# VH-VL binders against NAD kinase (nadK): the designs that were tried, part 163

Target 1, 268 residues: NAD kinase (nadK), of Syntrophomonas wolfei subsp. wolfei (q0aze0)
Amino acid sequence: MKIILVNNRFKENTEKKAQEIAGQLSALNVEVIIDNGLDEPYAGTVDFIMVLGGDGTMLRAARRYGQRAIPVLGVNMGTVGFLSNIEINELAEYLPLILREEYSLEARMMLEVAVFQQQSLLTRVFCLNELLLRSNSPRMLSFALEISGQKLEPYRGDGLIVSTTTGSTAYSLSAGGPIADPQLDAFIVTPVASHIINKRPLVVSPEREISLHLLEEREAIIGIDGQIKMDFGAENRVLIKRAPHPLLMVNLKAKPFFTSIDRSLQRQ

## First folded at step 13 (VH-VL)

Design AA139 (from AA1 with light chain L96Y; framework fv_bermekimab)
Fold by ESMFold2-Fast, scan of step 13:
Order: C-alpha cells, then sequence, then structure tokens
Structure AA139 (fold): chain C 268 residues (1-268), chain A 123 residues (1-123), chain B 107 residues (1-107)
C-alpha cells in the first residue's frame, strides 16, 4: 500500500504531525510519500491520499491529484471545515478501515479551467471550488459570458465566480450565491458587485461549457480556489468545463452537511 | 500573414450547382468559426452561412436553406460552400470571413475577410 | 428574422465633420452588434463589435453606442480615408443580418 500524505509546510503543527503519522504508517508496512506543496506532484502510482489540515490543504490536494481517481481523505487538524471527514484524534480508530479499504466514496465534481493568451493555451488547471474573475483596479470590468455558445447580456461590475456545488459555500456564498447540496453536479455562476442590480446567480448543467473574455481593456485577475492568481486582460480568454474525473472523497463517518451549514450561518 | 482566398466562382446557368472554396493561411484555422457573406452587384451585404470551429454546428440564411451546404476541412485549412439549385437571385460576390474570437460557438464580429469570388449567371 | 434598418442611406460630409449613423433592430439584440467599413471594390473591415468595443488597429475617432434595439456609430472628425459605406450587423441570433448600409460621400 502506498499513501501520499499532503500537509501544509507553513503550519508548524501540521508538519510535525505529518512526520509522526508517516512513521506510524511505515511501521504498518505502508509506503508513505510526503507532499508539503513545495515540489511537483508525485508522479508514481499510489493507492490513497491522506490530507492533513484544513480546507485549503484539501483544495491543493484536489488540484494536484484529483484527476487520478484515487481516494482522498480529509483529516482535520484545527478549525473545522467542509472538506474534512475525521479529526486527527480519530485517525487511529479509523486506520484499520482505511488499510482494508472499508469505506464509501463521495464523488465531487471539479472544474477544468483553460486560460488562453490570444490563441495560445497559457495554462490548464483543475479545481474543486471555483474560478474567480475580478477587477484589479477601481475600474469596473465589462465582460462577455458565453454558456454553450449562448451570449448573455454583457456583465458590468467587479467580476464573476464560476463555482462547483462544493464551492457554493466558499467565495460564491460571500457574493450572494445559493448554498447547494454538494452531491448535486452543477455550475453556479455568481456575479460580483454587478452594476446591473438584477443580474442573478445562475445554476446550470455541468455539461455546459462556460467562457469569459473582457469587452474593454482593463486589468483583471483570475483566481482559482483562492490559491492560484494570474493576470487577465483583453487578450485573454478562459474556458471552463466539467473536469474528466470527480474528486473521490473518503467517507468514514457521517458528516451532516446541512446541519453544519445551518449552524455556521446562524452565528452571524 | 493572415489571409483568406476564395475560389470557384464563375458563370453558371440557373438550376445548376457550384462549389466555392476558401483557403486559409497565417492562423490556426481549426480554432475559428467561419462564415460566408455575399453581396449582389451594387447592393448591401447579406449573411449566408456559418460553421463552428470543430464543424459540428451549421447555420444558414432562410433564402439558401436546403440549397446550400457549408463544410470545412480543418486538416487542409479549407472552407467550402456547396451551392445547389442556383437561382438568379444568388448572383453576388461571395466572401468568406473568420470570427475574431477563438473557440467560440457564437460570433461577435468577423475580423478577416477574403477578396471575394463572383458568381453570376448566363441566359 | 431580425431586420436591421440603417439611417441615413447616404450622408454628404467634409473632412473634419462629425458623422453619426444609426441602426435599429426589429427586436432586442442586447449589445450584440458589429460595425463594418467597406470601400469600393474591397472586402468589409471590422470596426466595432459588441456595440462599443473597438477592433484592434481601428482609429479612436470611431465609436459605438447603444443597446437593445437602437445603436449609433460616430466618427468624431472625418478623415479622407473614411469615405466609404458602413454596415451594422446583428450577432444576437442566427440567421445573422446586416443593415442596408450608409454611404458616407464627399459634399
Amino acid sequence: as target 1 above (268 residues)
Amino acid sequence: QVQLVESGGGVVQPGRSLRLSCTASGFTFSNFGMHWVRQAPGKGLEWVAAISYEGSNKYYAESVKGRFTISRDNSKNILFLQMDSLRLEDTAVYYCAKDHLWFSRSSYGMDVWGQGTLVTFSS
Amino acid sequence: DIQMTQSPSSVSASVGDRVTITCRASQGISSWLAWYQQKPGKAPKLLIYAARTLQSGVPSRFSGSGSGSDFTLTISSLQPEDFATYYCQQANSYPYTFGGGTKVEHK
């Protein structure tokens, strides 16, 4: 059995725990690869991915390994998030189930984001939560949104978010998007501070292709899962579609999504 | 050098068929939707047909629907217009034109045009 | 089909004049309108798309405005090379349609 242990090098407590857990797994004849985010993704075959940390670490793991159809388990090491399944103090209890592959999997759709500069593909990345297009100056953007070849009326405002259902509780929520059951597959398209008051979030089929480009020369940025940032100008275009493979999230214990969301929102 | 060159025009008799070609160079042909636009002598522009960049979606003006067929060969960078059951009203210079935006299944405008090829009729 | 009506059909102007050309759609087309310039014996040239976005290389004296059904092309200070016929074209829905054209000619 070979496991990738994903952690956040810049959190001192998670680095120490990763080394400790790697030692424990090695003692059980499990081969461990540690990914702290500094090197390229591990290129070899693995059986399981264990993510030690919060939602941010899970987003990085999904971007690096989500398309390989390998089980991914989120192990929480602090403030509870939406993407972890068990707490670190529960790992010893559940480890026998992990090693015997006695767990269920929850499929979570991902975005495939292709960014072009003129006709040339600049980058292609996968993400679990969202792509954000936003202005990089006080000036509002003017941009075109195309959904499967249909041009919507131009958007004028600070930007737009294209989100998965998993991402519905991230930036999309802050921008006024709906909370979506993460077991549903859909794109959620949420405008950011639209100049036209009645521009509403859209929920569209995950089979749609979404594209964005600027109609006026402005400085903007593209953000992916809050972790990747790149410049976006009038010479750029982004194409978004459903990624070929969903992220396969390990479910070892029931985590009630709606009760957790309700509790979180009522505190505000 | 971005260029479109039409060919295949000429003098035809009513009811006959003609095939126009448009050869593209200087850009990645397979990335762009393509159009045929015609202009009768001394008259305005009339949009005729369009084809998506991958070739799967085709659109026609009502006046030519059922008689004209648009197609493309992305391996050879050639756009075609097969014109069947030709009528006197089809007399025009035929332009091929490229969408300005890559990988779009909709057009915003046509930024590159060929020089045109004349289709006319004899009695 | 969406009908595009241009006015005027011709306009006489002198170098330095401000020229305005209007285009009216028979139904709403959002901002999906392009403007073209055509000189005698030559293919059209794209000036503006999405009603107001200037095509690369087109002089800033050209500007577009409007949305919905009413659109305007403005040439702020006419130059010798601007004497030509101008066409609007809706790109909202297939089949695409052009206006009848406006000829800008010498006084």
Scores: ipSAE 0.694, ipTM 0.860, lowest interface PAE 1.5, mean pLDDT 91

Design AA14 (from AA1 with heavy chain D99Q; framework fv_bermekimab)
Fold by ESMFold2-Fast, scan of step 13:
Structure AA14 (fold): chain C 268 residues (1-268), chain A 123 residues (1-123), chain B 107 residues (1-107)
Amino acid sequence: as target 1 above (268 residues)
Amino acid sequence: QVQLVESGGGVVQPGRSLRLSCTASGFTFSNFGMHWVRQAPGKGLEWVAAISYEGSNKYYAESVKGRFTISRDNSKNILFLQMDSLRLEDTAVYYCAKQHLWFSRSSYGMDVWGQGTLVTFSS
Amino acid sequence: DIQMTQSPSSVSASVGDRVTITCRASQGISSWLAWYQQKPGKAPKLLIYAARTLQSGVPSRFSGSGSGSDFTLTISSLQPEDFATYYCQQANSYPLTFGGGTKVEHK
C-alpha cells in the first residue's frame, strides 16, 4: 500500500503531525509519500490519499490528484470545514478500516478549466469548488457568457463564479448563490456585484460547456479554488466543462451535510 | 497573410447545380466557424449559411434551406457550398467569411472575408 | 426571422461631419449586433461587434451604442476614406440577418 499524505508545510503544527503519521504508517509497512505543496505532484502509482488540514488543503489535493480515481480522505486538524470526514484525534480508530479498504466512496464532480490566450492553450486545470472571474481594478468588467453556444445578455459588474455543487458553500455562497446538495451534479453560475440588478444565479446541467471572454479591455483575474490566480484580458478565453473523473471522497463516518451547513451559517 | 479565396462561381442555367469552394490560409481554419454571405448586383448583404468549427452544426437562411448544403474539410482548410436547384434569385457575388471568435459555437461577427465569386445565369 | 431595418438608406455628408446610422431589430437581440463597412467592389470589413466593441485596427471615430432592439453607429468626424456603405447584422440567433445598408455619399 502506498499512501500520499497531503499537508501544508507553512503551518508548523501540520508539518510536524504529518511526519508523526508518516512514521506510524511506515511502521505498519505502508509506503508514505509526503506532499507539502512545494514540488510537482507525485507521478507514481498510489492507493490512497490522506489530506491533513482544512478545506484549502483538500482543494489543493483535488487539483493535483483528483482526476486519478484514487480514494481521498479529509482529516480535519482543528478548523471546521466541509471537505473533511474525520478528526485527527479519530485517525487511530479508523486507520484499520482504511488499511482493510472498509469504507464507502462519495463522488464529487470537478470542473475542467481550459484558459486560452488567443488560440493557444495557456493552461488546463481541474478544480473542486469554482472558477472566479473578477475585476482587478475599480472598473467593472463587461463580458460574454456562453452556455452550450447560447449567448446570454452581456454581464456588467465585478465578475462571475462558475461553481460545482461542492463549491456552493464557498465563494458562490458569499456572492449570493444557492446552497446545493453536493450529491447533485450541476454548475452554479453566480454573478459578482452585477450592475444589472436582475442578473440571477443559474443552475445548469453539468453536461453543458460554459465559456467566458471580455468584451472590452480591462484588468481582470481568473481565480481557481481561491488558490490559483491568472491575469485575464480581452485576448483570453476560458472554457469550462465537467471534468472526466469525479473526486472520490472517502466516507468512514456519517457526516450530514445539511446539519453541518446549518451550524456554519448560524456562526456568521 | 490571413486570406480566404472563393472559387467555383460561373454562369449556370436555372435548375442546375454549382459547388463553391473557399480556401483558407494564414490562420488555424479548424478553430473558427465559417459563413457564406451573398450580395445580388446593386443590392445589400444576405447571410446564406454557416457551419461550426468542428463541422457538427449547420445553419441556413430560409431562402436556401433544402437546396444548399454547407460543409468543410478541416484537413485541407476548405469550406464548401453545394447549391442545388438554382433559381434566378440566387444571382449574386458569394463571399465566404470567418467567424470572429475562435472555439465559439456562437456568432459575434465576421472579421475576415474573401473577395467573392460571382454566380450568374445564362439567358 | 429577425428583420433588421436600417435608416437612412443614404446620407450626404462632408468631411468633418458627424454621421449617425440607425438599426432596428424586429425583436430583442440583446447586444448581439455587428457593424460592417463596404466600399464599392470590395468585401465588407468588420467595424464593431457586440454593439459597442471596436474591432482591432478600427479608428476610434467609429462608435456603436444601443441594446435590445435599437442601435446606432456613429462616425464622429467623417474622413475621406469613410465614404462607403454601412450594414448592421444581428448575431443573436440563426438565421443571421443584415440591415438593408446605408450609403454615406459625398455632398
Scores: ipSAE 0.706, ipTM 0.866, lowest interface PAE 1.5, mean pLDDT 91

Design AA15 (from AA1 with heavy chain D99Y; framework fv_bermekimab)
Fold by ESMFold2-Fast, scan of step 13:
Structure AA15 (fold): chain C 268 residues (1-268), chain A 123 residues (1-123), chain B 107 residues (1-107)
Amino acid sequence: as target 1 above (268 residues)
Amino acid sequence: QVQLVESGGGVVQPGRSLRLSCTASGFTFSNFGMHWVRQAPGKGLEWVAAISYEGSNKYYAESVKGRFTISRDNSKNILFLQMDSLRLEDTAVYYCAKYHLWFSRSSYGMDVWGQGTLVTFSS
Amino acid sequence: DIQMTQSPSSVSASVGDRVTITCRASQGISSWLAWYQQKPGKAPKLLIYAARTLQSGVPSRFSGSGSGSDFTLTISSLQPEDFATYYCQQANSYPLTFGGGTKVEHK
């Protein structure tokens, strides 16, 4: 068995814990690859991915490995979140089930984001939560949104979010988007501070292709899962569609989504 | 240099066929939808036909539907307009024109135009 | 088919004048309107798309406005090279349709 341990390079305690866990797994004849974010993703075949950290670390793991159709387990190291399944102090209890492959999998849709500069593909990335188009200055954006080749009324405002249902509780929620059951497959399109008061979030089929481009030269950025940032101008276009593979999340412990989100909203 | 060059126009007899070509250079032809637009002598612009960047969607003006066929060869960067059952009312300069936005199935505007090729009739 | 009614059919103007051309769609076309300039014997040139987005290289004296069914092209201070015929074109749905044109000619 070969396992990738993904951890946050900016947390020293997490790095130390990853080394301890790697030692324990090696003693059980499990080959361990540690990914702390500094190097390229591990290119070889692996059987399981264990993410040690919060939601941010899981988002990075999903971008790096989510398209490989390999089980991914989120292990919380301190900060409560929506993407972890067990706590670090529970790992010893659940480790035998992991090694015997005695767990269920939950499929989570991902976005495929292709960014073009002129006609050339600048980058192609996958993400679990969302793509954000945002103004990078006090001036509002004017941009076009196409859904499956149909042009909508131009958007004017600070930006737009295209989210998965998993991402419905991330930035889309902060921008006024709906809370979506993660068991549903859908894109959620949420305006950010639209100048048109009645621009509503849209919930659309995940089989649709969504595209964005600016109608005026503005300072703008696109953000992916809150972690990748790039400049976006009138020479750029982004195409968003369902990724070929969902993220396969390991479920070892029942996590009640609706009571968890309800508690989170009480603290905001 | 981004350029479109039409060819194939000429003098024809009513009821005959003619095929126009438009050769593209200086941009990635396969990324853009294309149009044919015509203009009768001394008259305004009339949109004729359009084809999506991959070639699967084709659109026609009512006046040419069933008589004209738009097609493209992305390997050779050539756009075609096959004109069958030609009528005197088809007399015009025919322009090819490029969709403004790459990979779009929607036209926003036509940003690059050829110089046009004249289709006229002999009696 | 969406019919595009352009007015006036011609306008006589002098260099420095403000020129306004209007285009009306027979049904709502959102902001999906383009404006073109055509000089005699030449192919049209795209000036504006999406009702108000200026094409790269087009002078800022040209501006577009409107949405829905009523649109306007404005030339704030007419220059000698602006004497030409101008066309609006709806890009909302197929078949695409052009306005009849407005000739901007010398007074």
Scores: ipSAE 0.469, ipTM 0.772, lowest interface PAE 3.1, mean pLDDT 90

Design AA16 (from AA1 with heavy chain D99P; framework fv_bermekimab)
Fold by ESMFold2-Fast, scan of step 13:
Structure AA16 (fold): chain C 268 residues (1-268), chain A 123 residues (1-123), chain B 107 residues (1-107)
Amino acid sequence: as target 1 above (268 residues)
Amino acid sequence: QVQLVESGGGVVQPGRSLRLSCTASGFTFSNFGMHWVRQAPGKGLEWVAAISYEGSNKYYAESVKGRFTISRDNSKNILFLQMDSLRLEDTAVYYCAKPHLWFSRSSYGMDVWGQGTLVTFSS
Amino acid sequence: DIQMTQSPSSVSASVGDRVTITCRASQGISSWLAWYQQKPGKAPKLLIYAARTLQSGVPSRFSGSGSGSDFTLTISSLQPEDFATYYCQQANSYPLTFGGGTKVEHK
């Protein structure tokens, strides 16, 4: 059995805990690869991915490994989060189930984001939560949204979010988007501070292709899962599709989505 | 140098057929939808037909539906307009035009045009 | 089909004048309107798309405005090279349609 341990080496206590867990797994004859975010993703075949940390670490793991159809388990290190399944102090209890492959999997859709400059592909990334287009200055953006070749009325405002259902509780929620059952496959398109009175969040088939480009020269940025940032100008175009493979999230412990989100919202 | 060059125009008899070609160079032809626009002598512009960048979607003006067929060959960078059952009202300079935006099945505006090829009728 | 009506059909102007050309769509077309300039014997040149987005290389004296059904092209200070025929074109839906044209000629 080969396992990737994903952590952030610069987070206090997380690297120490990762090394400790790697030692314990090695003692059980499990081959361990540690991914602390500094190197390229491990290119070899692995059986399981264990993510040690909060939601941010899970988002990075999803971008690096989510398209490989490998089970991914989120292990919380003591912070509140939506993408972890068990707590670190529960790992020893659940480890025998992991090694025997006695768990269920939940498929979570991902976005495929292709960013072009003119007609040249600049980058192609996969993400679990969302793509954010936003102004990088006090001036509002003017941009076009195409859904499978259909042009909507131009957007005027601070930006737009294209989210997965998993991302419905992240930036999309803060911008006024709906809470979506993460078991559904859909794009959620949420405007950010739109100046157009009738712009509402859209729920769109995951079979659609979504395209964005600026109609006026402005300073803008593209953000991916709140972690990747890149400049976006009038010569750029972004194409968004459902990624070929969903992220396969490990369920070892029942975590009711609706009661969890309801509790979170009542504290606001 | 981005360039579109039309050919195939000439003098025809009413009811006959003619095929126009447009050869593209200086850009990635397969990334763009393409359009045909005509202009009768001394008159305004009239959009005729369009084809999507992959070739699967085609659009026509009502005046030419059922008579004209748009097609493309992305391997050779050539756009075609097959004109059947020609009428005197089809007399015009025919322009090949490239839309501004790549990888779109919609048009925002046409930024590159050919020199045009003249279609006239003998009597 | 969406009918595009331009006014005026012609306008006589002098260098330095402000010239305004209007285009009206028979149906709402959002902001999906383009403006073209055509000189005698030449192919059209794209000036503006999406109602107000200036095409690269087009002088700043050209500007577009409007949305829905009513649109305007303005030339703030006419130059000698601006004497030409101008066309609007709706890009909202197929079939695409052009206005009848506005000829800007010398006084």
Scores: ipSAE 0.646, ipTM 0.841, lowest interface PAE 1.9, mean pLDDT 91

Design AA17 (from AA1 with heavy chain K98R; framework fv_bermekimab)
Fold by ESMFold2-Fast, scan of step 13:
Structure AA17 (fold): chain C 268 residues (1-268), chain A 123 residues (1-123), chain B 107 residues (1-107)
Amino acid sequence: as target 1 above (268 residues)
Amino acid sequence: QVQLVESGGGVVQPGRSLRLSCTASGFTFSNFGMHWVRQAPGKGLEWVAAISYEGSNKYYAESVKGRFTISRDNSKNILFLQMDSLRLEDTAVYYCARDHLWFSRSSYGMDVWGQGTLVTFSS
Amino acid sequence: DIQMTQSPSSVSASVGDRVTITCRASQGISSWLAWYQQKPGKAPKLLIYAARTLQSGVPSRFSGSGSGSDFTLTISSLQPEDFATYYCQQANSYPLTFGGGTKVEHK
């Protein structure tokens, strides 16, 4: 068995804990690779991914490894999030179940984001939460949204978010999008400060292809999962579709989504 | 140099068939949707047919539906229009045209046009 | 089908004149309208798409406006090379349809 331990390089206690866990796993004949985000992703085959940290660390793990169809377990080490399944102090209890592969998997859709300049592919990125298009100046954007070849009336405003259902509780929520059951596969399309009356969030089939491009030259950016940023102009296009593989999240412990959301919203 | 060149026009008899070709050069043909647009002598422009960049979707004007077939060969950079059961009212210069936006599943307009090929009738 | 009606069918103008051409769709087409220029014996040239976005290389004297069903092409100061026939075309839905054309002629 080979396991990747993903941790946050900015939290020294997570690095120490990763070493402790690696030692424990090595004693049980498990090969361990530590990914603290500083090096390129491990290229070899692995059987399991254990993420030590919060939701941000899980988003990084999903971008790096989510398309490999490998089980990913979120282990919380601090602030309660939506993407962890167990607490760090519970890991010893659940470790035998992990090693026996005695757990269920929850599939979470991911986005495939392709950014072009003219006709040339600049980058292709997979993400778990969302793509954000936003103005990078006081001027509002004018842009075209295509959904599977259907052109909607041009958008005028500060931007747009294309989110997964998992991302419905992230930036899309802050912009007025709906809270979605992550067991559903759907794109959520949420306008950011639209100047057009009646521009509402849309919930569309994940089989659809979404395309964005500017109708006027403006200073804009593309943001992915709040972690990647790219300049975006009228010579650019972005193409968004369902990623080939969902993130396979490990369930060792029941975690009711709706009561977790309810609790989180009341904490504000 | 971005270019479209039509061929295959000529003089035909009513009820006969004719196949038009359009050869593309100077751009990545497979990235663009393509159109056929015709213009009868002294008349306005009439859109005839379109094909998506991957070739999976085809669209026709009602006047030609069931008689004309649009197709493309992305490996050879050639667009075709197979015209069956030709009628006198099909007399026109036929233009090949490229959709403006690459990798779009919609149309924004046609930015590159060929010189046109004339289809006329002998009787 | 969406019917596109252009007005006027022809206009006589002199160099330096402001020329306005209108196009009306039989139903709403949002902003999805293109304008073309065609000179005798030549293929059409794209001037404007998405109702108001000027195609690269097209002079700034050309401008487009409108949304929904009513659209206008304006040439602010007519030049000798602008004598031509102009066509609008809706790109909202298939089948695509062109207006009947407006011929801009020497006065």
Scores: ipSAE 0.691, ipTM 0.848, lowest interface PAE 1.4, mean pLDDT 90

Design AA18 (from AA1 with heavy chain W102Y F103W; framework fv_bermekimab)
Fold by ESMFold2-Fast, scan of step 13:
Structure AA18 (fold): chain C 268 residues (1-268), chain A 123 residues (1-123), chain B 107 residues (1-107)
Amino acid sequence: as target 1 above (268 residues)
Amino acid sequence: QVQLVESGGGVVQPGRSLRLSCTASGFTFSNFGMHWVRQAPGKGLEWVAAISYEGSNKYYAESVKGRFTISRDNSKNILFLQMDSLRLEDTAVYYCAKDHLYWSRSSYGMDVWGQGTLVTFSS
Amino acid sequence: DIQMTQSPSSVSASVGDRVTITCRASQGISSWLAWYQQKPGKAPKLLIYAARTLQSGVPSRFSGSGSGSDFTLTISSLQPEDFATYYCQQANSYPLTFGGGTKVEHK
């Protein structure tokens, strides 16, 4: 068995705990590769991915490894979030189940984001939560949204979010988007501070292809899962599709989504 | 150099057929939807037909539906318009035109046009 | 089919004049309107798309406005090279349709 252990290098307690866990796994005949986010993703084959940290660390792991169809377990290190399944102090209890592959998998859709300059691919990125298009200056954006060949009325405002259902509780929620059951496959399209008062979030089929391009030269950025930023101008175009593979999240412990979100929304 | 060059126009008799061609160069032809637009002598522009960049979707003006067929060969960068059952009302300069936005399944306007090829009728 | 009505059919103007051409769609087309310029014996040239977005290389004296069903092309200060026929074209849905054209000619 080979396991990738993903951690956040900038949290010293997390780094030390990762080394401790790696030692324990090695003693159980498990080969461990540590990914602290600085180097290239591990290129070899692996059987399991264990993410030590909060939702941010899971988003990075999903971007790096989510398309490989490998089970990914989120282990919470003290931050409250939606993407972890067990707490660090429960790991020893659940480790035998991990090693015997006695767990269920929940598939979470991902986005495939392709950014072009003219007709040339600049980058292709996968993400779990969302793509954000936003103004990077005091000026409002004017941009076109195309959904499977259907042009909507041009958007005028600060930007737009194209989210997965997993991302419905992230930035899309803050921008006024709906809360979606993560078991549903759908894109959620949420405007950011639209100057058109009747622009509403849209929920569309995950089989749709979504494209964005600026209608006026503006200083803008594309944001991916709140972790990647890239410049976006009128000569750029972005295409968004359902990614070829969902993220396979490990369920060792029941974590009911609706009671979790209800508690989160009622927190004062 | 981005350009479109039409050919195949000429003098034809009513009821006959004619095939127009449009050769593209200087851009990735397979990435763009293509159009045929005509203009009768001294008259305005009339959109005739369009084909999606992958070739799967075709659209026609009502006046030519059932008589004209648009097609493309992406390997050779050529757009075609097969014109059957020609009528005197089909007399016009025929332009091929490239849609503005790459990989769009919609139209944003036509940014590159050929020089046009004349289709006219003998008595 | 969406009908596009252009007015006026012709306008006489002098260099330096402000020229306004209007286009009305028979049904709502959002902002999906393009404007073209055509000089005698030449193919049309795209000036504006999405109602107000200037095509690369088009002088800033050209501007577009409007949404829904009423649209305007404005030439703020007419130049000698601007005497031509102008066409609007809806890009909202197939079949695509052009306006009848507006000829901008010398006084």
Scores: ipSAE 0.669, ipTM 0.840, lowest interface PAE 1.6, mean pLDDT 91

Design AA19 (from AA1 with heavy chain W102F F103W; framework fv_bermekimab)
Fold by ESMFold2-Fast, scan of step 13:
Parts: C-alpha cells; sequence; structure tokens
Structure AA19 (fold): chain C 268 residues (1-268), chain A 123 residues (1-123), chain B 107 residues (1-107)
C-alpha cells in the first residue's frame, strides 16, 4: 500500500502531525509520500490519499490528484468544513478500516478549466468548487457566455461563477446561487452583481461546454477554488467542461449533507 | 499573414453548376467557422452560407437552400461552395469570410475577408 | 428571417462632421450586431461587433450603441478615409442578415 499525505505547508503544526502519521504508517509497512505543496505532485501510482487539514487543503489535493481516480480522505485538523469526513483524533480508530479498504466512495464532479490567449493554451487546471470571473477595478465587466455553442445575452456586472454542485455551498451561495445536492452532476452558473434585470443563476447539464470572454478591454481576474488567481483580458478565453474523472471521496462515517448544511446556516 | 483567397468564379449559363473555393493561410483554419457572403453589382451584402469549424453544422440563406452546398477540407485549409441550378439572380461577387472567435459555434462577426470572385452569366 | 433596416440610405458629409447611421432589427437581437465598412471595389472590414465592441485596429472615432432592436453607428469626426458604405449585420441567429447599407458621400 502506498499513501500520499497532503498537508498545508503554511501551518507548522500540520507539518509536524503529518510527520508523526507518516512514521506510524511506515511502521505498519505502508509506503508514505508527503506532499506539503513545495514540490510537484507525486508522479507514481498510489493507492490512497489522506488530506490533513481543512477544506482549503482538500481543494488543493483535488486539483493535484483528483483526476487519478484514487480514494481521497479528508481528515479535519481544525475548523469545521464540508470536505472532511473524520477528525484527526479519530484517525487511529479508522486506520484499520482504511488499510483493509473497508469504506465507501462518493464521486464528486470536477471542472476542467482551460484558459487561452487567442488559440494558445496558457493553463489547464482542474477544480472541485468553482471558477470565478471578476472585475479587478471599479468598472463593471461586459462579457459573453456561451453554453454548448449558444451565446446568451451579454452579461454586465462584476462577474460570473461557474460552479460544481460541491461548490454550491461556497462562493456561488454567497452570490445568490442555489444549494445543490453534491450527488447531482450539474454546472451552476451564478452572476455576480449583475446590472441586467432578471439575470438568474442557471443549472445546466454537466455535458455542456461553457465558455467566457470579455467584450470590452477591462481589468479582470479568473479565480479557481479561491486559491488560484490569474489576469483575464479581452484577448483571453476560458473553456469549462466536466473533468474526465470525479474526485473519489472516502466515507468512513455517516455525514448527512442536508443536516450538516442546515446546522451551518443556523450558526451564520 | 492572415489571408483568404477565393477562386472558381467565372461566366456560366443559367441552370448550370459552379464550384467556388477559398484557400486560407496564416491562421489555424480548422479552429474557425467560415462564411460565404455575396454582393450583386451595385447592391448590398447578402449572407449566403456558413459552416462550423469542425464541419458538422451548415446554414443557408433561404434564397439558396437546396441549390448550394457549403463544405470544407480542414486538412487542406480550403472552404468550398458548390452552386447548383444557377439563376440570373445569383450574379454577384462571392466573398469568403472567417468568424471572429475560435472554437465557437456562434457568430460574433466576420473579421477576415477574401478579395472576392465574380460569378456572372452569358446568354 | 430577421430583417435589418438601415437609415439613411446615403448621407452627404464633410471632413470633421459627426455622422450617425441607424439600424433597426425586425425582432430583438440582444446586442448581437456587427458593423462593417466597405470601400469601392474592396472587401468589407469589420468595425464593431457585439453592438459596441471596437475591432482591434479600428480608430476610436467609431462607436456603436444600442441593444434589442435599435442600433446606432457614430463617426465622431469624419476623416477623408471614412467615405465608404457602412453595413449592419445581425449575429443573433441563422440565417444571418445584413442591412441595406448607408453610403457616406462627399458634399
Amino acid sequence: as target 1 above (268 residues)
Amino acid sequence: QVQLVESGGGVVQPGRSLRLSCTASGFTFSNFGMHWVRQAPGKGLEWVAAISYEGSNKYYAESVKGRFTISRDNSKNILFLQMDSLRLEDTAVYYCAKDHLFWSRSSYGMDVWGQGTLVTFSS
Amino acid sequence: DIQMTQSPSSVSASVGDRVTITCRASQGISSWLAWYQQKPGKAPKLLIYAARTLQSGVPSRFSGSGSGSDFTLTISSLQPEDFATYYCQQANSYPLTFGGGTKVEHK
């Protein structure tokens, strides 16, 4: 068995705990690769990915490894989140189940985001929550949205979010998007402060291809999962589609989505 | 240099056929939708036909439906217009034109045009 | 088919004049309108797309406005090279359709 331990390199306590867990796993004859974010993703075949941290660490792990069809377990190290399944103090209890592969998997769709300058690919990234197009100045954006080759009425406003169902409780929710069952596969397209009357969130088939480009020279940015930021100008175009593989999330204990979101919203 | 060059125009008799070609250079032809637009002598522009970048979707003006066929050969960077059952009202300069946006199945405007090829009739 | 009506069919103007050309669609086309310039014996040149987006390399004296069914092309200060015929074209749906053209002529 070979396991990747993903931790947050910017949290020193998490790094120390990762080393302790790696030592324990090695003592059980498990090969361990530690990914603290400093190096490129591990290129070899691996059997399991354990993410030590909060939702942000899971989003990074999903971008690095989510397309490899490998089970990924979120282990919470601090603040409550939606993407962890067990707490760090429960790991010893569940470790035998992990090693015996006694768990269920939940498939979560991901986005494939390709950013072009003219016809040249600038970057291709995968993400679990969303892509955000946003104005980077006081001036509103004017941009075109295509869904499966059909162009919609131009958007004018601060931006747009293209989200997975997992991302429905992240930035899309803050912008007025619906809460979606993560077991559904769909894109959620949510306007950000639209100046056009009756622009509403759209829920579209995950088989659709979505594209965005600016209609006027403006300062804009593309944000991915709230962690990657890049400039976006009128010469750029984004193509968004369902990623080839879903993220395979490990379920070791019941975590009912609807009860969890209801409790979270009551506390806010 | 981005360029489109039409050929195949000439003098034809009514009821006959003619095939126009448009050779593209200086850009990745297979990434763009293409159009044929005509202009009768002293008259305005009239859109004739369009084909998607991959070739699967084709569109025609009502005046040419059933008579004209648009096609493309992405391996050779050539756009074609097969014109059957030609009529006197088909007399025009025929332009080929490139869609503005790559990999789009929608048109925003036509940013590159050829010089045109004249189709006219004799008795 | 969506019909595109341009007004006027011709306009006489002098260098330095402000020229306004209007285009009306027979049904709503959102902002999906392009403007072209054509000089005698030459192919058309794209000036504006999406009703107001200036094509790269086109001088800032050209501007577009409007949405829905009524659109305007404005040349703020006419230059000698601007004497030409101008066409609007709807890009909302197939079949694509052009306006009848507006010829900008010397006084």
Scores: ipSAE 0.681, ipTM 0.847, lowest interface PAE 1.5, mean pLDDT 90

